VHH binders against Uncharacterized protein AF_1994. Designs and how they scored, part 3

Target 1, 207 residues: Uncharacterized protein AF_1994, of Archaeoglobus fulgidus (o28285)
Amino acid sequence: SVTVGHTTVYYTNVPDAKAEVLAGYLQEEFGFTSDTDILLSMSGNEYEVRIPSSYSSPSEVEESFKVYFALLASRVSEEVFFGSPVKLVLVTHQNDELFAVKNQYSFEKAGRVFVYFKGVDREQAFNLANYLESLVGENYDWDVIFEQSEGVYHVVPFVGINDASELTPEMENSYQSMATELEDVLGGDVVVHLVNFEGYEVAAFEG
Short names: E, the ipSAE of ESMFold2; O, the ipSAE of OpenDDE; V2, 0.75 times the mean of E and O plus 0.25 times the DockQ between their complexes.

## First folded at step 1 (VHH)

Design n8 (framework vhh_h_nbbcii10_fgla)
Fold by ESMFold2-Fast, scan of step 1:
Structure n8 (fold): chain B 207 residues (1-207), chain A 127 residues (1-127)
Amino acid sequence: as target 1 above (207 residues)
Amino acid sequence: QVQLVESGGGLVQPGGSLRLSCAASGFTFDYRSSYALGWFRQAPGQGLEAVAAISTSGGSTYYADSVKGRFTISRDNSKNTLYLQMNSLRAEDTAVYYCARGYRYSSGWYTSKYDYWGQGTLVTVSS
């Protein structure tokens, strides 16, 4: 019943305002150029968002899309639903489920540097986002996971190299410097893990 | 400042082949970049359709079902150029083909918003 651009959200048991925000958010996120119907409902205390695709079976969904979709669930939770639980479901045009994910992270950003975090302070995530944005500028897209384990901060930027063989000495020096500088920014020991868009770790750097 | 320039379009018989090129200038793909490059097409009287996409590194690709097995997307890093090799062309492939830069890597039109576009190159598949 609510349309923004090419995105129409049909909703049940959800306030009109949230459906409208979701429509605008997904139109901006996906840039749909053909009419796209989104189904939004509330089940228990969780929002379910069903997003159609041209895929016909679960086996056709690429690993890079699954990684992206999982991160998107955390952003939708934070930016549309005020941190409420969210389940994103990728469906066929017949509304058959292909892939589903739930939000796993809280979310912070600076410009278009997106930090997905858990087990750390929001202020630390904000400081990380601002540090990274200072390196690349406000219009540079970058996804980074940020966690803490046993007093060590793990910073996980997604990168466009597929494996360690594509890592240049310049990249190594840059990320080694980043790990060292982030120890001052975050106030503790840091390890920077480079992960490709399929979710595989390609390198790690200790501060 | 960002510019994408397509070339290689033209008239071809059904079953024939064409290779499209897209030369990128005004930006550099950084190893930290999540930018994707893709090919889109618009057939006469139709809307825009995503055809293929490739990651910055060239290691991950997406293809629309209508072109799988016939089209191959690739990139030449030394030339900062995107290619679309089109084989076994059909009348339904007749369209203006556009290359575009997406601002965040993921597969196909579902996961990337494309913010810079070329001017397009016409491909006509006719006997």
Scores: ipSAE 0.033, ipTM 0.376, lowest interface PAE 6.1, mean pLDDT 84

Design n9 (framework vhh_h_nbbcii10_fgla)
Fold by ESMFold2-Fast, scan of step 1:
Structure n9 (fold): chain B 207 residues (1-207), chain A 125 residues (1-125)
Amino acid sequence: as target 1 above (207 residues)
Amino acid sequence: QVQLVESGGGLVQPGGSLRLSCAASGFTFSTYKSYALGWFRQAPGQGLEAVAAISSSGGSTYYADSVKGRFTISRDNSKNTLYLQMNSLRAEDTAVYYCAAHRYFWGSPSSYDYWGQGTLVTVSS
C-alpha cells in the first residue's frame, strides 16, 4: 500500500507510482482528516477506484454529488492515469457499492477552472479554460462542460442558482457577453448553457 | 487560500438574539463566482446538522425545520460576508456554528466543502 496524508491506497496490478499519484490526488481533492482506505485495481484496460463514504444506502447519495463524482472520474482518468478508462465507485465503510460512474470526457484546466470536453480540439478546450480563468482568477473552482453538436459549440458552466428565477440582470448581461466573445475564442457559433449543480439547465445564451 | 472566518458567537439567555457573520477571503462573491453558502452546527456529542443555506444570488434559501421562522440567512456579496440572524434562541441551539462554501447548493457532503473554524454559541437558562 501507499499513503499520502490520511489517504492509503491498496492496489493490485497497478504500478507503485500511479498508486502514489492517486493517493496524493485524492488527499488534495477530498481533504481527508481521518484515515481513509482507497481500493485500486485494474480489469482489462480499466482502472477501478473504490472510495469510501459515510453514506449507508444508494438513496442517500445526493444528485449534486453524483454530478460531481462523474466529473471527477474524467479528471482522475486524465490527471492520474494519462487518459486510460476509469471507473469510480462510491462505497460504504463495509465496501458495499453505492454509486458508480465511468469517465466521459477529456480534461483541460487553467488555475482551478476545469474544462471537460468531448468532440472538440484540445487547443479549443485550452483556450476556453484560459478565457474563463481570466474572468474569475486562479483560485476559483469552476466546472465547465464543452462539446460540439452539428457545427455549434456548447459551453456548459455549472452555476450555484437553482432555476431561472434567480438570474439577475447582471448575470444575464455577463453570460450573453460571454457567448458573443466565445465565438471569437472558439471560431464558430456558440451557445452558453447555465446548469445547476444537480445537472438541470437554468438558462441558455446564444452568441 | 480559500478561508472562512466566523464571528458573533457568545453566551446569551433563552429568548435572546445573536447575529453571526462569516467573512470570506481567497475568493470574491461576484457574478461569475457561484458559491452557495451555508451554516452548520454541532452540539456536544452530536453530528453536524445543516441549519440554513443561501444560493449565490440570494434568491433561494433553505432552513432546517428546527430553526425555520426563528433564523434568517443573508449574504452581502459586495462585502464578501454571510450572515445568520438568530432570534428566540433556545437551550437546544447551543452548538459550535460553522459557515461553509460549496459549489453544490443542496445536500452537498459536508466533508468536501470549504469550512470556517467555528464559533461557539451557548444559550443558558
Scores: ipSAE 0.017, ipTM 0.403, lowest interface PAE 6.9, mean pLDDT 84

Design p1 (framework vhh_8pnl_2)
Fold by ESMFold2-Fast, scan of step 1:
Structure p1 (fold): chain B 207 residues (1-207), chain A 117 residues (1-117)
Amino acid sequence: as target 1 above (207 residues)
Amino acid sequence: QGQLVESGGGLVQPGGSLRLSCADAGFTFSSYAMAWYRQAPGKERELVARITSGGSTNYADFVKGRFTISRDNAKSTLYLQMNSLKPEDTAMYYCAARYYSGRYEYWGQGTRVTVSA
């Protein structure tokens, strides 16, 4: 096993160096203050990472955590395992499965703006991340999904409002401006979709 | 850089009131869920109240009916109205901005509240 802070990774069929990187990554990501045991294994080319929780049953896992966990799988794939397939499994203290996800996206970042992308160029994702970071600064945590479908770029920032009734005129103006500016940045038609932390779309803006 | 600055603490008698404020000199305050925590000497921090970016609130049982959390997104400011204060409410009070589960919280430096007869 290997330990970083309060995170101990137990591993089979994985190099020591990768287990240590994972331990440090999860220690920083979750900020564990109590000793936490992570199980890491590899079968074929897929890494499985089992992360314990205080949840006792699948029904207790909040939708917002499921959304977060799915995005985390893409970051772990890119940042710890160099793009190799990853399955994250949320488990009980007894190691019983509560929720599992596989990585779905590639990943780019600028500051704390994290862009999860599929079906677009990495350079476009990098440009998007830098554009968004220029708006919010280097210390703003922001998850954004970036995809292309039938010639239209879809930019999906996660926001902390529950529904459209909480959308202020200032937010509407800002995101409308963003959609328009992004058509120049990305070189095509853009729709910006605001999604809450539960994964529900609350508004959309066309450039 | 996001910076949270608490103010409004002080010394007050039991049964008194205080209004704490937490100002973000920041960029996109309205996108954050905000919370008030407190920490008494020799104890761990405990959640007092939480408010979503849209204004939905949740309170710890020990402050329900006495404390009110609110926010003004136009002023990028979080408030905690504390009524019917008790000696047990004596603590450092911290505001926190939480973007999302599993992401880092941004913390202020705290403001001291002392309730003494």
Scores: ipSAE 0.014, ipTM 0.313, lowest interface PAE 7.3, mean pLDDT 84

Design p10 (framework vhh_8pnl_2)
Fold by ESMFold2-Fast, scan of step 1:
Structure p10 (fold): chain B 207 residues (1-207), chain A 118 residues (1-118)
Amino acid sequence: as target 1 above (207 residues)
Amino acid sequence: QGQLVESGGGLVQPGGSLRLSCADAGFTFSKYAMAWYRQAPGKERELVARITSGGDTNYADFVKGRFTISRDNAKSTLYLQMNSLKPEDTAMYYCAARFSYGTWYDYWGQGTRVTVSA
């Protein structure tokens, strides 16, 4: 096993260095203040990371945490395992499965803007991250999904607005301008979809 | 984008109790995980307790069994019930909200002072 802070990783078929990087990453990500045991294994080319929780049943896991956990899987894949397939499993203290996700996206970042992308070039994702960071500054945490389908670029920023009634005219004008500007930046049709932290769409803006 | 305001601190004798409150001043409180941190004079900030949007809790070992974190989403208020206070609990207590689920607690209050002394 290997320990960083309060995070201890128990591992099989994984190098010590990888387990140590994971321990440090999860200690920073979750800020554990109590001793926490993480189980790490590898089968074929897929890493499985089992993370304990105080939940006792699958129905207790909030939708917002499931969204967060799915995005975390993509970051763990890229930052800890250099793009290797990763399965994150949320477990009870008895190691019973509550919720599991596999990485679905690659990711790029600028400052604290994280762009989770699929079906586009890494350079396009990096350019998008830098563009968005230029709007909000280096200390603004922001998760954004970036995909392409049939010649249309879909940019999906997560926002704290619960529904369309919370949109201000200033926000509407800002995101409409963003959609229009991004058509020049990305070289195609763009739709900006605002989603709340539970993954529900609040509004959409066409360029 | 909103502000967190802590209150409820004060001077108490060892063994006493305090209830801290953290009120939101205008952002979407109910979706965010919330935390209490503390900072003693000359020390780094340390995490005391966390609570998810759904009410699930985590505590630092040094407060387990003595402190209880809770939230009232209808009132946009976070609480910390502090029992069996010790001189070692003397610190400035800060409220924090996680803005992005991915990385950090971005919204911090100015803090409320807790002093445990005779």
Scores: ipSAE 0.000, ipTM 0.145, lowest interface PAE 11.1, mean pLDDT 83

Design p2 (framework vhh_8pnl_2)
Fold by ESMFold2-Fast, scan of step 1:
Structure p2 (fold): chain B 207 residues (1-207), chain A 117 residues (1-117)
Amino acid sequence: as target 1 above (207 residues)
Amino acid sequence: QGQLVESGGGLVQPGGSLRLSCADAGSIFSIYAMAWYRQAPGKERELVARITSGGSTNYADFVKGRFTISRDNAKSTLYLQMNSLKPEDTAMYYCTARRWSYGYDYWGQGTRVTVSA
C-alpha cells in the first residue's frame, strides 16, 4: 500500500508510482482529515477506484454528489492515469457499491477553472479555460462542460444559484456578455447554459 | 491579483460585535456563491454562513439570529456582521468562493477573532 496524508491506496495490478499519484491527488481533492482507505485495481485497460463514504444506501447519495463524482472521474482519468479509462465507485465503509461512474470527458484547466470537453479541439478547451480564468482570477473554482452539436458550441458553467428566480439583472448581463465574447474566442455560435450543482439548467444565453 | 483576502478580526468582549470583510480584486464577484468558514483551535473547519450570487442566505444553527452575511458586488466584497459574540465564536475565519460542496476549498490566511472569556 502507499499513503499520502490521511489517504492510503491499496492496489492490485497497478504500478506503485500510479498508486502514489492517486493517493496524493485524492488527499488534495477531498482534504481527508481522518484515515481513509482507497482501493485501486485494473481490469483490461480500465482503472477502478473505490472511495469510501458515510452513505449506507444508494438512495442516500445526493444528486449534487453524483454530478460532482462524474466530473471527478474525468479529472482522475486525465491527471492521474494519462487519459486511460477510469471507473470511480462510491462505496460504504463495508465496501458495498453505492454509485459508480466512468469518465465521460477530456479535461483542461487554467488556474481553478476546470473545463470538461468532448467533440471539440483540446486547443479550444484550453482557450475557453484561459478566457474564463481571465474573468474570475486564479483563485476561483469553476467547473464548465464544453461540447459542440450541429455547429453550435455549448458552454455549460456550473453556478451556485438554485433556480432562475435567483438570477439578478447583473448576472444576466454578465452571462449575456460572456456568450457574445465567446463567439469570438471559439469561432462560432455559442449558447451558455447555466446549470446548478444538481445538474438542473436554470438559464441559457445566446451570443 | 485575483484572490480572496480576509480582514476585520480582532479581540472583543462577550456580547460585542465585529464586521469581517473578504475582498476580491479583479474578478466577476457576482457570479459566485460565497461562504464564511471558521476553525477553532484544535478543531475542524466548519461552515458559518453561505450566500448565493442572487443573495439567498443559509446559516449554521449556532449563529442564526446573531450573524448576518452580505455582499456588495460593486465593491467585490463579502461581509460577515457578527453580533452578540460568545467565547465559543473564537476562531480563525476564512472566506471562500464555492467549489463543489464535496471538493477541497481554497483556504487563505484568514482573520483571527478572539472573544475574551
Scores: ipSAE 0.016, ipTM 0.370, lowest interface PAE 5.6, mean pLDDT 84

Design p3 (framework vhh_8pnl_2)
Fold by ESMFold2-Fast, scan of step 1:
Structure p3 (fold): chain B 207 residues (1-207), chain A 118 residues (1-118)
Amino acid sequence: as target 1 above (207 residues)
Amino acid sequence: QGQLVESGGGLVQPGGSLRLSCADAGFTFSRYAMAWYRQAPGKERELVARIYSGGSTNYADFVKGRFTISRDNAKSTLYLQMNSLKPEDTAMYYCAAGWYPSYSYDYWGQGTRVTVSA
C-alpha cells in the first residue's frame, strides 16, 4: 500500500507511482482527517477506485452527490490516469457498493472553472474555460459540460437555482448574451443549458 | 444526515462570543459550498453566512462585521466565529453543504443551540 496524509491506497495490477498520485489527489480532493482506505485495481483497461463513505445504503446517496461523483470520475481519469478509463465506486466502510460511475468526459480548466468535454477539440474546451473564467475570476468554482451534436455546441453550466421560477431577468440576459458571444468563441451555433446540481435542466438559451 | 456534526453552541451574555464548528463525519466534499443557517422560534430558517470552496464568503446583512465564516479542508471543518452577540442571535444554528453557488443545500447537520440572554 501507499499513504499520503490520511489516505492509504491498496492496489493490485497498478504501478506504485499511479497509486501514490491517486492517494495525493484524493487527500487533496476530500481533505480526509481520519485514516481512509482506498481500493485501487485494474480490470482490462479500466481503473477501479473504491472510496468509502459513511452512507449505509444506496438510497442515502443524494442526487447532487451522484452528479458530483460522475464529474469527479472524469477528473480522476484525466488528472491521475492520463485519460485512461476509470470507474469510481462509492462504498460503505464494509466495502459494499452504494453507487458507481464511469468517466464520460475529458477535462480542462482555467482557474477553478472546470470544463468536462466530449466530441470537441481540447483547444475549444480550453478556450471555453478561459472565456468563462474571464467572466467570474480565478476563485469562482464552476462546473461546465461541453459537447457537440450535429453542428451545434452545447454548453452546460451547473447553476445554484433549482428550477426556472428562480431565474432572474439578470440571469436570463447574462446567459442569452453568453450564448451569443460563445458562437464567436467556438465558431458555430451554441445552446447554453442551465442545469441544477441534481442534473436537471432549468433553462436553455440559443445564440 | 450522518455527514455534518455541529458543536460549540451554548449560553452567553450579550456582547459575548462563541465559535461554532461543523465537522464532516467520515466523508468530505471539497468542491461544495458550505453555509451556516439559523432558525429562531417561530421563524423560517435564514442564511447567516456562506463560504465557497475557493474561500470567498458572503454574509447576511444582520451579521456582517460581527461574524466570520471560515473552513479548513484538511480538518474537514467549517467554523463560525460569532462576536458581539445580541439577544436577536438566539437560535438553533445549522451547518449545510451543497454545490457552488447553491440556493438549496443537500446536506444538513442536526443543529447546535445558541442562547444569548442576560
Scores: ipSAE 0.016, ipTM 0.309, lowest interface PAE 6.7, mean pLDDT 83

Design p4 (framework vhh_8pnl_2)
Fold by ESMFold2-Fast, scan of step 1:
Structure p4 (fold): chain B 207 residues (1-207), chain A 119 residues (1-119)
Amino acid sequence: as target 1 above (207 residues)
Amino acid sequence: QGQLVESGGGLVQPGGSLRLSCADAGFTFSSYAMAWYRQAPGKERELVARITRGGSTNYADFVKGRFTISRDNAKSTLYLQMNSLKPEDTAMYYCAAYFGSWKTSYDYWGQGTRVTVSA
């Protein structure tokens, strides 16, 4: 096993160096203050990471946590395992499965702006991350999904408003301007979709 | 629309320790930056410590080296370990969930937990 802070990774069929990187990554991500045991294994070409929780049944896992966990799987794949397939499993203290998710996206970042992308070039994702970071600065945490469908770029920032009634005119103007500017940055038609942390669309803005 | 619930406050002597907890009863804990604020009698509410969802921390100068903020996202709980307590630390302590996004923020506050440092 390998320990970083309060995170201990127990592993089989995985190099020591990868287990150590995972331990440090999860210690930073979750900020554990109590000793926490992570199980890491490899089956075929897929890494499985089992992370314990205080939940006792699948129905207790909040929808917003499931969204977060799915995005985390993509970051773990990219930043710990160099893009290899990853399955994250949330487990009880008895190691019973509560929720499992596989990485769905590639990942790029600028500052604390995290771009999860699929069906677009990595360079486009990098340009998007840098553009967004230029708006918010290096210290703002922001999750953004970036996809392309039928010649239209879909940029999907996660926002902390629950529904359209919480939009202010200032916010509407800012996101409309962003959609327009992104058409120059990305080189095509853009739609910006605001989604809340449960994954529901709040509003959309066409460039 | 969840609720933050603080606990762990109490009466301690100068030099003592307390651990405050803030349980997230319905929020997207892992997506929020979390903070501890305090309000002493006759003073404005002030930031004590902040932690990002990734675990990066920031402390007010008056608690640096004495207090430690931490989070356990799997337990949806925020902690404040308070060591070497002084009478000046006497206050109502509040946890807050702050979501940082482009021109969007939510400040969710708990009801607070009382900390009294005296003989």
Scores: ipSAE 0.012, ipTM 0.288, lowest interface PAE 8.5, mean pLDDT 82

Design p5 (framework vhh_8pnl_2; at its last look DockQ between E and O 0.01; V2 from the best seeds 0.00; counts 0 for: pae O 14.4 > 2, grease 26.9 > 24.2, placed apart)
Fold by ESMFold2, look of step 2:
Structure p5 (fold): chain B 207 residues (1-207), chain A 120 residues (1-120)
Amino acid sequence: as target 1 above (207 residues)
Amino acid sequence: QGQLVESGGGLVQPGGSLRLSCADAGRTFSYYAMAWYRQAPGKERELVARISSGGSTNYADFVKGRFTISRDNAKSTLYLQMNSLKPEDTAMYYCAKGYGSFYYSEYDYWGQGTRVTVSA
């Protein structure tokens, strides 16, 4: 096993160096303050990472955490395992499965703007991340999904409002301008979809 | 690092108000449920209020409408507005984050606390 801070990784069929990187990554990501045991294994070409939590049953797992956990799988795949397939399993302290996800996206970042992308090339994802960072600065936390479907780019930033009634004219103008400018940045038609942290769309803006 | 940092505590007269803040240094704030707990001298830690990632709130019975929990996900900050303070509210106040339970569930991460003293 290998320990960084409060995070200990027990591993099978995985090189020591990968386990050490994972331990450090999860310690930084979660900031565990109590000793936490992570199980890491590989079968075929897929890494499995089992992460304990205080939830005691599947029905207790909040929708927003499931969204977060799914995004984390893509970051772990990219940052720890260089894009390899990853399955994250949320477990109880007794290692009973609560929830599992596989990485669904590739991942790029600029500062603290994180872009999770699928169906677009990495250069476009990098251009999007840099554009957004230039608007908000290096220390702004922003998760954004980026996909292409039927010739349209879909840019999906997570936002801190829960429904359309909270949308101000200033927000509408800002996101409309963003949608318009992104058509030049990405070289095609763009729709910006605002989603809340449970993953539900609040508003959409065509470029 | 994913550390919670409370501020806004201090000495206040009965009937007064304070606003506590809790800043999350990590990026996970928006995805977690948050709570305020307090611990008076010689007492066990007790829930004050909790708020889900989506903004749904729940309060301990002793709050009686005097406190308001809120969150600003864009600023990664949790708040507790405390009005009509009483000497019995004197305690160390802690923020906590976890997976969004409104029942007795232990939260995974805790701040170091901020002291609130209401003059007798």
Scores: ipSAE 0.013, ipTM 0.446, lowest interface PAE 7.7, mean pLDDT 86
Fold by OpenDDE, look of step 2:
Structure p5 (fold): chain B 207 residues (1-207), chain A 120 residues (1-120)
Amino acid sequence: as target 1 above (207 residues)
Amino acid sequence: QGQLVESGGGLVQPGGSLRLSCADAGRTFSYYAMAWYRQAPGKERELVARISSGGSTNYADFVKGRFTISRDNAKSTLYLQMNSLKPEDTAMYYCAKGYGSFYYSEYDYWGQGTRVTVSA
């Protein structure tokens, strides 16, 4: 086992260095203030990370947490395991499975903008991240999904609204401008999809 | 939508220097990779230098430290400082913008070119 802060990683068939990096990463991510035991194992080419929680049943896990956990899987893959497949498993204190997710996206970062992408070039993801970073700065973390389908770029920022009626005229203008400007940045048709923190689409803007 | 306009070409003696400029009228210059290409008479267009949106640079083998590609995002302008020019550097020099790496087809926009002639 290896311990960083309050995070202890128990591991089998994994290099010590990887366990240590994971321990530090999760300690920083979750900010554990009490002793927390993480289980790290490898099956085939996939790393499995079991993280304990206070939930007692799968139905108690909020949808927003599931979304967060899914994005975390992609970050852990890229930043801890250098792009290797990762399965994150949320478990009870008795090690019963509550929720599991695999990494789905590659990851690029600019400042506090996090771009999760697939089906597009990393350079474009980086450009998107930089564009968005120039708009929002370093005030808060901003998660954005970036995909391409049928020649159209889909930019999906997570936002703190749950209904289109919550959009102010200023917000609408801003996101419309974003869609238009992104067409110039990305060199193609762009649709900006606003999704809430539970992953539901609230509004869409075409460039 | 960015119109690229090259300037700075001319006639110089071997060993001389030129500084090429490429002005971009586009809105999002800073988010594109930029490149200089050249085409000599009877030859194919070839990459001279590339600079990413982040400022990383790459050069063709024939450059050998003689040329420097740079960009000013505030002015939406690309530059090519050419030192120690040789007669074989004589060509039309083109500015290119896009997401491309080292392939011609990966650049979306091109200027009309500026002519560089190196002769005694």
Scores: ipSAE 0.000, ipTM 0.224, lowest interface PAE 14.4, mean pLDDT 90
Fold by ESMFold2-Fast, scan of step 1:
Structure p5 (fold): chain B 207 residues (1-207), chain A 120 residues (1-120)
Amino acid sequence: as target 1 above (207 residues)
Amino acid sequence: QGQLVESGGGLVQPGGSLRLSCADAGRTFSYYAMAWYRQAPGKERELVARISSGGSTNYADFVKGRFTISRDNAKSTLYLQMNSLKPEDTAMYYCAKGYGSFYYSEYDYWGQGTRVTVSA
């Protein structure tokens, strides 16, 4: 095993160096203040990371945490395992599965703007991250999904409003302008989808 | 990552009001359910109120109708509006974020607390 702070990783079929990087990454991500055991294994080409919780059943896991966990899987894949397939499993104290996700996206960032992308070039994701960071500054936390379907670019920023009734005229004007400007940045048709932290779409804007 | 910082406690007479705040410097606030716990002198911590990312709330029976929990995801801040305060509400109040049952867990993040004293 390897320990960083309060995070101890127990591992099989994984190099020591990768287990140590994972231990440090999760200690920083979760900030554990009491001893926490992480199980890491590799089967075929996929890393499985089991993270404990105090939930007792799958129905207790909030939708917003499932959204977060899916984004985390993509960051762990990119930042810890150099893009290798990763499965994150949320488990009970008895190591029973509560919720599992596989990495769905590649990952790029600019400042604290995090872009999770698939079906697009890494350079386009990098350009998107830099564009968004230029709007909010280097210290603004923002998660954005970026994908392409049939020649249309879908940019999906997570926003702090729960439904369309909270959308102000200033927000509508800003995101409409963003959709239009992004057509030049990305080189194609763009739709900007605002999603809340439970993963529900609250508004959409076409460039 | 991130530290929870509680504020807004103080000394108040019975029947008074206080508004507690909890600020999270971390980027994950908006994805987590948040809770207020309290610990009276010589007693265990107990859950006061919980709020989901989307704003669904749950309250302990002893505060229903008197306390209101709310959150501002854009500001990464949790609030507890406390009305009709009673001497038995005297406690250190803690903000918590984490994943798990409403029972205390080592996986939950805890702040330093803010002290509430209700006395004449």
Scores: ipSAE 0.638, ipTM 0.834, lowest interface PAE 1.1, mean pLDDT 88
ESMFold2 (binder alone), look of step 2: mean pLDDT 80; pTM 0.823

Design p6 (framework vhh_8pnl_2)
Fold by ESMFold2-Fast, scan of step 1:
Structure p6 (fold): chain B 207 residues (1-207), chain A 118 residues (1-118)
Amino acid sequence: as target 1 above (207 residues)
Amino acid sequence: QGQLVESGGGLVQPGGSLRLSCADAGFTFSTYAMAWYRQAPGKERELVARITSGGRTNYADFVKGRFTISRDNAKSTLYLQMNSLKPEDTAMYYCVAHYYWGSTYDYWGQGTRVTVSA
């Protein structure tokens, strides 16, 4: 096993160096302050990472955590395992499965703006991340999904409002301007979809 | 990243008031739902109050009508106004940032001590 901070990774069929990188990554990501055991294994080309939780049954896992966990799988794939397939499994302290996800997106970033993308060019994702970072600065934490459907670019920023009733006129003006400007940045029609941390759409803006 | 700094705790007599503050110590505040938790000597941590990034609030039954949670996104500061304090309110008070509302994975501050005693 390897330990970084309070995170200990137990592993089979994985190089020591990769287990150590994972331990450091998860220690920083979750900020564990009590000893936490992570199980890491590899079968074929897929890494499985089992992460314990305080939940006791699948029904207790909040929707917001499921959304977060799915995005985390894409970052772990890109940043720890160089784009290799990854399955993250949330487990009880007894190692019983509660929830599992596989990476769905490629990943790019600028500052703390994290862009999860699929079906678009990596260069377009770079351009999007840099554009968004230019608006908010290098210290703003922001998750954004970026994909294309039928010639339309869909940009999906996660926002901290729960529903449309919390949408301010300032937010409406800002995201409408963003949708318009992104049509020049990305070179096509754009729709910006605001989603809350549970993954529900709050509002949409066409460029 | 994710460091929060609580302040405003102290010693107060029953019936008194305190205002706790929690400052963004190096990360963006406005995207987080925020909460105050407390841990009394010999007890489990318990939720006191929550506030979304948009200002929607929830309170534990034992503080309703006495405590008010608020935030100033421009100043990156969370507040807890505590009125009509009781000896039972004696605890270490923690500021918590939830990147995802309702998530069990969050950023905790170091805490500020509140003692209610004659």
Scores: ipSAE 0.006, ipTM 0.247, lowest interface PAE 9.7, mean pLDDT 83

